VH-VL binders against Large ribosomal subunit protein uL10m (mRpL10). Designs and how they scored, part 177

Target 1, 224 residues: Large ribosomal subunit protein uL10m (mRpL10), of Drosophila melanogaster (Fruit fly) (q9vpl3)
Amino acid sequence: RGKINIQRPKAPHYERARVVAVTQPKYPELPKAKSCFKTRAERTQQQQENPYNEIIAREVRNWLDHSRLVAFFHLSSITADDIFRVRVQLHKQNLHLKSYGSKIIEQAVKNTRYEAIVPLFHSNHCIVFSPDPEKTAALLRIVRRVPQMVLLGGIVEETMLSRNQLVAYAQMPGLHAVQAQLVQTLSQAPGHLIQQLQAHQNSFVQVLDVHAKNQMNEETPKST
Below, E stands for the ipSAE of ESMFold2; O stands for the ipSAE of OpenDDE; V2 stands for 0.75 times the mean of E and O plus 0.25 times the DockQ between their complexes.

## First folded at step 10 (VH-VL)

Design gc98 (from gc12 with light chain N33K V53E; framework fv_anetumab)
Fold by ESMFold2-Fast, scan of step 10:
Structure gc98 (fold): chain C 224 residues (1-224), chain A 119 residues (1-119), chain B 111 residues (1-111)
Amino acid sequence: as target 1 above (224 residues)
Amino acid sequence: QVELVQSGAEVKKPGESLKISCKGSGYSFTEYWIGWVRQAPGKGLEWMGIIDPSDSYTRYSPSFQGQVTISADKSISTAYLQWSSLKASDTAMYYCARQWDYSFPLDYWGQGTLVTVSS
Amino acid sequence: DIALTQPASVSGSPGQSITISCTGTSSDVGSSKYVSWYQQHPGKAPKLMIYDESKRPSGVSNRFSGSKSGNTASLTISGLQAEDEADYYCSSYDSSSTWVVFGGGTKLTVL
C-alpha cells in the first residue's frame, strides 16, 4: 500500500509552507479601531440596549420597594411547561415569580441597601415577590416540589434572611404579631428610634438563628 | 427532643421481601421529609431518596429508582423502605434521616438498620 | 459516580489543626451554600457537623469550621482531640442532576 506517504510528509510542501509562515507580512491591529473607538453600529446598538435595561431595572426596583417578601432561588434547567405550572400555583397565592438578567439586577440594586444580593445572581436565578410576608409558608410549600429551584435566602420586612432563617420564619406561629408589637414599642419612644430599631432587628434575627439551630439539635417549632 | 428510631437488624435470603421502618418523634412528622441513606460494608454513604409524609410524594436517586420503594404512614409517624425481591448486593446499613427538602442537610439521623442478605 | 472528591485519609497530632478538602463541580459545591459535613464514629450513625458551607448546629464545638473557594469546600478542625478520630463526609445538592451527593469519605487519625 502507499507506505511512502505514511512514512513522512511531502518535503517540498513542508519547507515552502514553513518559509511562507515566517516571512508572510502581517497587518498590524489598528489601535484606534480596537482600543479607542467603537463602530457606529456598536454605539447605536449599545444605546438601544441601555434604555431597555434601565426600564427593566426600574421595574425590579419597584418590585423590591413594594414587596414585604422577596425570596431568591437558584434555578437549574427546567422546561417552559414546568415553570409555567409553578408560576400559576404561586400566582394563586399572590406570589410573583420573576426572572431577570444578572446585569439588570446589578443595575437595579447598585448603590441601594440591596447591593449585597448581587453575588447570588452570578449564576442562574429567579426571584419571587409578594406584598404579604404571611405567604412565606405557602411559597416554601410550593417550591419544595420543584427540584430545579433551590432556596438561597430572602428579604422579609426589609431584613435579609438566610435560607434557614426564612424556613424558621415560615414555621414560627405568631411571628407577625411579634413584629407588630416591636413596631408599636418603637413608635412609643421617638427619641431613640434608630437605636431601638437596630436592637430589635438584631434580636429578631438572633431569635431566628437560635430557632434554626434548635431545629438541627433538640426541638422543632410547634404550633400553639 | 427530635429522635428517629429504626427497626432492628434483618437477616434474609435472596428473593425474599423486606420492609424496614423509621419512626419519628419530638417534632411534627409531616412538616419534614425523610431521606434514606445506604452504606455498604466498609464503604461510604449513598443517598437513596426522600419522602414527604404529608402526601407520600417521593423522589429517588437514579441508582435506586425502581429497585426499592419508599413509603410512609403519617398516622403513626413512620417511614418505610421496602424491597420486593432482595439481592446479596442489598447487604448494607440503612439510615433514615430528617431533611426539610432535597437541598437541605440531613439533620437528625436514625441509629441504622443492618440488612444482611445471604444464602 | 457523581461522588465528591475527598482525600482517603488525613492525620494530625493533639492540639494541631487539619483541613479536609471536598472538590465537586459548579452545579454542586461551586453553585452556592449547599455543602454539609458529617462525622461518623465507628459503628455509629453520622452526625451533622457543618451545614450551609460554614454554619454549626448547636452542640458542635467551634473548633470545627467550614469554608468554600470555587468548587472546593474545606472542613478545618483546630485543637485536635482524640475524640475527633472518625470518618468525615462532605455532601452537597447537585442542582444539575437534582440529587444529593456525598464525598467518598476521609478517615481522620489522631496520633
Scores: ipSAE 0.652, ipTM 0.839, lowest interface PAE 1.6, mean pLDDT 80

Design gd1 (from b18 with light chain E55D; framework fv_imvotamab_arm2; at its last look DockQ between E and O 0.04; V2 from the best seeds 0.00; counts 0 for: pae O 5.9 > 2, placed apart)
Fold by OpenDDE, look of step 11:
Structure gd1 (fold): chain C 224 residues (1-224), chain A 118 residues (1-118), chain B 112 residues (1-112)
Amino acid sequence: as target 1 above (224 residues)
Amino acid sequence: EVQLVQSGAEVKKPGESLKISCKGSGYSFTKYWIGWVRQMPGKGLEWMGIIYPSDSYTRYSPSFQGQVTISADKSITTAYLQWSSLKASDTAMYYCARHWGDLSFDYWGQGTLVTVSS
Amino acid sequence: DIVMTQTPLSSPVTLGQPASISCRSSQSLVHSDGDTYLSWLQQRPGQPPRLLIYDISNRFSGVPDRFSGSGAGTDFTLKISRVEAEDVGVYYCMQATHYPWTFGGGTKVEIK
């Protein structure tokens, strides 16, 4: 009686395989997790129907005005689950993930210094806001784990930065660190200057001392 | 110390509205999520939904979507769970819990018992 | 929805003896970010749930060392090395990797 290998069951006879294939419960494909972000079409439709577009636009403006860090992302087929997780992670860092329709963004930034961002909103996009520009590194760290979020650029301290510039910014030491370094450098400068100024004096004194010693040695009569 | 204090037990009739509360203290209320969990009598735990009090972003379990409303008032560090029309099947213990960024409920309220009977 | 299956349903244990609870998920709980969001909760009689373990194996603050979590993918285990009287209650696993978040059915730990 051949040991039924439960780990590698022999492929059933062709007929049995057919029956098994037909009787396999077709588990309904889990509904493809709808992107937490409404499609552009859905957003556009919502915008048309929303009497509060102006309010939303004001909200966006408010975010822009009070944020020292703003990052723009393209979303490529990200699931609701993934978005939710990212949002949780971002919120932990006081980073706020928002998604708005292009029309709302246009309305929000019209005749403002932010008008240049409008071309970035051609597809599914999201924006991350933060009052703290030092959170840029944290933001990038979080987003690196989410390949569906593609960094397009951002605004840091009222300056628009490209993707590359934003990455570079994140790699820079924080303002406080830079300030600390500056203070350290400045604090060392006087010491170095003093050393340099004293070096010449010290060398001169040494030379004089040697000269004096030599003169004294010459004046000592060889006691025959 | 982190604490979540929930409102007292409720006895209601079917069709009545109800709003229960969860007050957070001892931490930055706007920095952490608040979730709601249902436990029917003698049954297990069911995740209902979660809210981020800072901006009131809310997610619901599909099973509870449209059945309840989760809200928060950050000014008084309080989260809410509300029903527009209670059913007998809503009889349960309801817990609020703080959720931190690592996706764990670390602190729990004492629970609010809701009894819905005709 | 992710189904979390706990076994056993009831675990009568003698004081001082070890206990083991299994939790199996219907799908892998490994998130795309590489993390596994599995937690264990303890609910003592008449009390709210309490977090014991998060991220499979990390003990929450104040949780005794006798509690340990292990596992990967779809199979997870909570172990109590030496059961104490205060450990009586229902234990739940929870996944937060997939939306919606789901709990196991619970395992009741009782003293023989």
Scores: ipSAE 0.020, ipTM 0.542, lowest interface PAE 5.9, mean pLDDT 84
Fold by ESMFold2-Fast, scan of step 10:
Structure gd1 (fold): chain C 224 residues (1-224), chain A 118 residues (1-118), chain B 112 residues (1-112)
Amino acid sequence: as target 1 above (224 residues)
Amino acid sequence: EVQLVQSGAEVKKPGESLKISCKGSGYSFTKYWIGWVRQMPGKGLEWMGIIYPSDSYTRYSPSFQGQVTISADKSITTAYLQWSSLKASDTAMYYCARHWGDLSFDYWGQGTLVTVSS
Amino acid sequence: DIVMTQTPLSSPVTLGQPASISCRSSQSLVHSDGDTYLSWLQQRPGQPPRLLIYDISNRFSGVPDRFSGSGAGTDFTLKISRVEAEDVGVYYCMQATHYPWTFGGGTKVEIK
């Protein structure tokens, strides 16, 4: 059979609406300042009272220390089923997709060589870890089909790489010594990486926004 | 080859102190957690606690908090499980096992049997 | 504490026949980081536990292909496609998603 149509309920007659409005009590809303103070205090207390955050932060550090490949992604809204499928495909290649809160990442990398990555995680994000840097090409092939995941950059053999440098690394033939040499060659001054990653993130997001708007404009004429 | 070697079996009386050991070899000791698991005679497995040897951070199961102390000496790649005063109910096999970010206990020690009786 | 319920308690099987062990958690084992920390351990008589499967379905190094894991959320299964004499022992599921980490009660696999 076909779809069932839902009709909007009729609005009350003017006479009834007027009587109801007059008899309903009016309650003042709580001041925003008091509401914000209570919410912030409760949230801060809950974060400080969560004993698992210290364990999780050390697990993140552990992943960083054990992974010769780390890739950083901006993550747009994605369904649980879709991300599960991506995770399964990645696991077949010994690639481990993780999502952590920004505060946990900050705790994990504070006072380490990885501290520079913190600004990448102020919005929705995820990280892919692997002990095998040769899997970079497989990673990029899998995530190419997932528009919700936008590559920001990564770390290969303890060297921070921009998005373009990581893509270049993925295209290299598979001798470990040659790949390690390429990483050193592609890597520029460490202080430039965050600027490059943030610039590429912003540029890519802007390009995606323009592309999405152009696709919407193209689809509109066809729908009419 | 990754290996965890535990100290030998112990026979103790109630009220005595005890410290058993778990020596790691074949891997970077400070990059892995060491956990302790109890198995009472004829019973299943119980997680007791963990230590991160790099900074000696410890976390205990609530049922074992205050009952035991977990420590590690990274200079000799050894983790320890210690009781200040043993009880007959501490009679069990004790295993150490390592894990890292995937939270699976991948390699296990051979176990230390602790018998506490009067 | 997360309760891990294993069924059956005991599984007598004929050599070469399949065996299946179920593990059910009292709540979802999907961690906030996106992974599910559900592993399976084998304990042969008189031996320490041995990791078989981690993250639901990933075989640990040296584990034969006859072992497979599956499941999601709260329901998980360990399958042995053709049981061999050396597979006799107690099998445990373990969760590390929620603190404290907990084990199932165990399933004894025996040859009949």
Scores: ipSAE 0.231, ipTM 0.636, lowest interface PAE 4.7, mean pLDDT 80
Fold by ESMFold2, look of step 11:
Structure gd1 (fold): chain C 224 residues (1-224), chain A 118 residues (1-118), chain B 112 residues (1-112)
Amino acid sequence: as target 1 above (224 residues)
Amino acid sequence: EVQLVQSGAEVKKPGESLKISCKGSGYSFTKYWIGWVRQMPGKGLEWMGIIYPSDSYTRYSPSFQGQVTISADKSITTAYLQWSSLKASDTAMYYCARHWGDLSFDYWGQGTLVTVSS
Amino acid sequence: DIVMTQTPLSSPVTLGQPASISCRSSQSLVHSDGDTYLSWLQQRPGQPPRLLIYDISNRFSGVPDRFSGSGAGTDFTLKISRVEAEDVGVYYCMQATHYPWTFGGGTKVEIK
């Protein structure tokens, strides 16, 4: 955060909005607007914004490196109270709602495998980060009641997924669920065990085949 | 277990150089920032600066810029704080600490006491 | 620089009684990304600081539930519901929203 400087830019007065400012994405546009009248102040603001972008871009890279689930949304107009409520619901599931300017995203993913995401940020957007890819279903459940957030796609385990692929991923049983089902089978009469193991193996092969085909057919998100 | 292990206490004379270390273990070193914090005897905490070891990007507090050098060697998972010419006013405890996302600072080194006296 | 003002400077407290520490920032700590990066640290005598609370109110791993944080904007509070002997030390608030990052001056909690 190189943006605030006691020695140079005037600090903005944040609105006394009732807990609303906590949940809204804050862009550094307020200092620019306040400083636009001064040539000297404008030069100082430009310099401070560059250090801000450098730091925040690295924080975005840090979030990407720590997240096994990343979901991208188009964000339509939404009240501050509504987005705050969504942020609280998501946070309870270890899902972190954030928004960044397109310049910061471009800098953050420069020369990385994630460069394809940059076009998603040229319009109103938000991102959800999580270390827990199993929370994809919870994410989709929460946002389906939020028409202002339109899912564009995501990243799961460093793999780019389209909207439909991410929805399909959310429907897959977890590895622990598959293992529990196998343990349950072992406690049954011996005569049916081989057939149930063969059925589970065939189902697992089918899931892997669908996953491989989805990766072959994955589409790059289109610019909006 | 996440650990930040700092180099041992130092007794130096004014004008001498010094480089103290902070070795991270139990985590992916390049995924986390390392910050340096000074605590003068009987005083509070002061943020000196921070480094992102992945690309060695550093940012200093204005109070410390030009006074110290922060660096890292990611191949041995170690961050450094360095003086070219110590002053008696540099006598303090120096901590390294780890940062990621919302967690500032989640793990701290044990501290390195630097004593500068003539 | 964002000034972080802690009160009181010293909080002598009877064992088992609550303690409350205030931290006030000179400017809002709401970051442009939507989060507020306000942390509370504890430094026991002779030890390095340790993280207690992050993002105003989230308890770090291994921190007892007698510690709680609250606040918004520029005003923040750390509460210890029932002070124990091991809670003796200096408590710092810290902001990481604005460059440079800054600490409060500290509040010494001690048993009387």
Scores: ipSAE 0.499, ipTM 0.763, lowest interface PAE 2.5, mean pLDDT 79
ESMFold2 (binder alone), look of step 11: mean pLDDT 94; pTM 0.955

Design gd10 (from gd1 with light chain Y37F; framework fv_imvotamab_arm2)
Fold by ESMFold2-Fast, scan of step 10:
Structure gd10 (fold): chain C 224 residues (1-224), chain A 118 residues (1-118), chain B 112 residues (1-112)
Amino acid sequence: as target 1 above (224 residues)
Amino acid sequence: EVQLVQSGAEVKKPGESLKISCKGSGYSFTKYWIGWVRQMPGKGLEWMGIIYPSDSYTRYSPSFQGQVTISADKSITTAYLQWSSLKASDTAMYYCARHWGDLSFDYWGQGTLVTVSS
Amino acid sequence: DIVMTQTPLSSPVTLGQPASISCRSSQSLVHSDGDTFLSWLQQRPGQPPRLLIYDISNRFSGVPDRFSGSGAGTDFTLKISRVEAEDVGVYYCMQATHYPWTFGGGTKVEIK
């Protein structure tokens, strides 16, 4: 993880995120015509699908390799405006919110030390990258206000951390030596860590199922 | 102090082979892409292709596919651009440049002038 | 291929005066994930290109604050608020949203 590039912040940037928000479609999704014709854009995308996916997969690999902090989140349905606001808040702290398709992530991490994260991305997800691991506390503070984003775990200084371990790391801001010792201590049993990350994801899926069922049966309580 | 240092100017005849180099230093060579850009005399810039040195994955501009070969040797942190048979139309300045995950070329080599004439 | 059209082709400017360069793409540069991969490069006479601006508006390290980028979709602008003698050169826009990656034709900035 060279620090040569820390002077150049990684995308998405303020202006780019705003441009994207402004250019988002303002009308409801139109149903596709029965596959009689593909649009020019669809044909072009399909023709370049494989090479494009390889390029973006290398981009994801690059983000992983050059970020000293990577946090993985489950992402529930969220509007473009809401996620833009979150991106703006994160960007101020040099935290970069990215979303990639599961197949692209799989290609990016296949045959790497990070291959074990693939199961985390079988459901809707997003990733936050940063060159600065001391921003973990800021990250968790911002995400605390976004119920659609649920922390699954992360990578700090190339070490896989569960949700609880990442929270513990965040509670030691400003004590770099102590944070380094904590990361080393937490990394002592890598096999158990992967198991913990997978268990957390499975538990979260179960909680979501229960919550969804309860939410369908319950009425919103009136405050008095 | 990221640097890309390219090999010296070349004067060749049509039909000859050529391999020019781009040596990276001051950064983790295998974690960044290297691209090649052509600039014909008095003209603008043309993207030729890129390589990811870690696994030697390459992607070429359609205009240069089959015309050149891009390769890299990570043991000596060097990328290469090679022609099997040069043409007079290959006369140009060739630049190597690094990019990272946002797909912009941040550091550039000094350029290698290739002159092909009989 | 995406065509990147730059205007003007040449910009003679008085020292200390502003300069503005336009870049227009033949198709939207908004990527399917919402990002726009548009950068600006400076090439001084006899020198290699140098990155000025990436992701539309982000100034690269060491680039003076007199340079700024803006734009969206297909229309992008590079502005130099007060041209200095060392700003003489050719400026290029570049897109990496669509394959193959393409450059604008260049705009030559000269001191009048």
Scores: ipSAE 0.006, ipTM 0.488, lowest interface PAE 10.5, mean pLDDT 77

Design gd11 (from gd1 with heavy chain S54A; framework fv_imvotamab_arm2)
Fold by ESMFold2-Fast, scan of step 10:
Structure gd11 (fold): chain C 224 residues (1-224), chain A 118 residues (1-118), chain B 112 residues (1-112)
Amino acid sequence: as target 1 above (224 residues)
Amino acid sequence: EVQLVQSGAEVKKPGESLKISCKGSGYSFTKYWIGWVRQMPGKGLEWMGIIYPADSYTRYSPSFQGQVTISADKSITTAYLQWSSLKASDTAMYYCARHWGDLSFDYWGQGTLVTVSS
Amino acid sequence: DIVMTQTPLSSPVTLGQPASISCRSSQSLVHSDGDTYLSWLQQRPGQPPRLLIYDISNRFSGVPDRFSGSGAGTDFTLKISRVEAEDVGVYYCMQATHYPWTFGGGTKVEIK
């Protein structure tokens, strides 16, 4: 555990982030989207079981085992440059944005208490991991300015939380006992919580549609 | 403190079997991968394979598939590399190393020198 | 397999002067999860390798700030801003984006 804090990953230098963004490959049908958004054809190929899926699923499980904060997002179309900038900002806070196919997520959480999250990944998605749950507030501040990333819910201290519960957690002061008490109070059986998250997602889709139309009417902040 | 401690040097003849060990301490053994790396005398590093101790899943480099077996015993926090029949070309220093997330191989064992000669 | 080409093969350097090591991969090291798994290892004479830099530019715990990594896609660099006596050894780049994982051929840093 102490090892995890000692070895905390650090954000790359801004100059390096620029270089990486320029050299990253583009997706065939969505050249603006990279890591978290895959084409239908790419997802179809992943349906075939293979050694790559088996090893990556264990890597996902390893991230889950080392992360005291896991946040799940729906991801709309986003440029490679924009998602890379978000990654840089998140890395500065020891927040790690990853994307995986739904089949890989399913294999990773199979026969675990988190198996109920699989339905959250049937659409375009990405996940943010961190060993530090006190970074939840920083996470929400960063993604608030990224309309393409929509918070669905998450896991804090191995407890499934809805979006509203994560927002409540983020607003707590940095006192560990108080935050632990909140997590215990918000704690629910994974199955029940997923039902609540599904209902919330339906409501959020309507909000997302309104927001998307408003963004189309107004110029989206320009990425340099 | 995190440590990977490997078994001592071995001197063997061609055709003999061998099993060397790598014992992890100071961390949660099942939450990390263990990899094996070969370094032939005067040469660079070669990745041999990796194991996930939690379920003993293994992945090998194609160059080492079928030549060696990687295993682990999580009850004693130990990973193993074994040969059913050694060849003179197996003479090398063998390292175990730990992996998780973005860190690649973060901590390394001290190495086990294996000498195979007639 | 991904080929990792490392240059130079040997770098004699004067104490306190900078050193630079290049590593080139035969294809992009950007993983499908969005990250680039390029690390740098140091092997001092008679010792096992030790991790210096991971994910292109992130220093591992306890690594002096004179070490820095940079690069993208297929071209990566390790820099030592001011070489100290303890920096003598062989430096390797390593990719863990594609299986099988592969290492560069190594660069020997010596004090002249």
Scores: ipSAE 0.394, ipTM 0.720, lowest interface PAE 3.3, mean pLDDT 80

Design gd12 (from gd1 with heavy chain S54T; framework fv_imvotamab_arm2)
Fold by ESMFold2-Fast, scan of step 10:
Structure gd12 (fold): chain C 224 residues (1-224), chain A 118 residues (1-118), chain B 112 residues (1-112)
Amino acid sequence: as target 1 above (224 residues)
Amino acid sequence: EVQLVQSGAEVKKPGESLKISCKGSGYSFTKYWIGWVRQMPGKGLEWMGIIYPTDSYTRYSPSFQGQVTISADKSITTAYLQWSSLKASDTAMYYCARHWGDLSFDYWGQGTLVTVSS
Amino acid sequence: DIVMTQTPLSSPVTLGQPASISCRSSQSLVHSDGDTYLSWLQQRPGQPPRLLIYDISNRFSGVPDRFSGSGAGTDFTLKISRVEAEDVGVYYCMQATHYPWTFGGGTKVEIK
């Protein structure tokens, strides 16, 4: 037979979505004789109480607790092959690219010091975790080549940093003492900084929404 | 140094209750999941369940749901596995192990041998 | 439940020779967060399990470089390049992608 042509690496993001769909609990349909229409609120509550989401939310909390570097990104449409390549490059630097649904993030950070980041995740997003904050420069070098990933901000050494502050941190020499001093000089009151992060995310989402609508009006993509 | 120390071996009769322990040290106890794994004599490993000590959230394997209770006391950095009524089929080595992120079970306790006989 | 099938070594391994262990899952082990939660554990006689490899191919701290992991999706391999006497024991693959978490049946490595 013909040879197997593998020109691109396997797409883990796409395969994960498929696995989740296949492994989701298969609920038997209630017989019509015993079923009644659930209210919108009751159906919403069932979705919010998904046992899979509960365990994954605690896994997200676990990653937050163990990472000295957390970077938040808006994620535009990207192929499974491209995201896999990015994930491989990041993993070599001990940088872990994770994708979670907004409801999972909200559940993970509820009643924690991170609760204020929830607005960052109202649109498509991904998060990069690392136990090593010195890898911030490597992170930004890698994602510079990925226009679909747009930096929103992050957390370094438990300090909330805006996009510009995180970029400044990445450009500092790699001595721990020097980098710690930079974090202190860049830091602001948590409430004020979180407001700035939320404003940046909302502004970016508005720009994307306007551009998407303008492009949609100019040209309709053809699917084949 | 990370260490998980389990309680000593137990010899019990069917119908008796039992609670075994796993004490963590050398790390931030609440920031790691603690799991329990059973190994029946001469057999392989079976995952029983896990607990997240921060809020005592538990998740059980369907095979062990209703058979055991997993709990934790973060004030003394200790996780527990308990039976209300033991069966002869509960005779096994029980391991605790911690978990975070993509590491799976990275550090394991020495094991607690539970023998249940009439 | 995800079934993890291990191929056992058919014959004992001579000291210094390579050993290879296969693990196959009934479904893809790619997690919804993007990672693959497959690990390998070693259990020496009379001892608790010890983590060798996590996330398919990453060696845990203190694990000798003669151990390596590879694979993707549903087919995974643990290789020992040169078996030493202390490598005698049972090796398990484990998946933590899908609940319930499951182990392979184990593969016994013995010296010939």
Scores: ipSAE 0.453, ipTM 0.728, lowest interface PAE 2.8, mean pLDDT 80

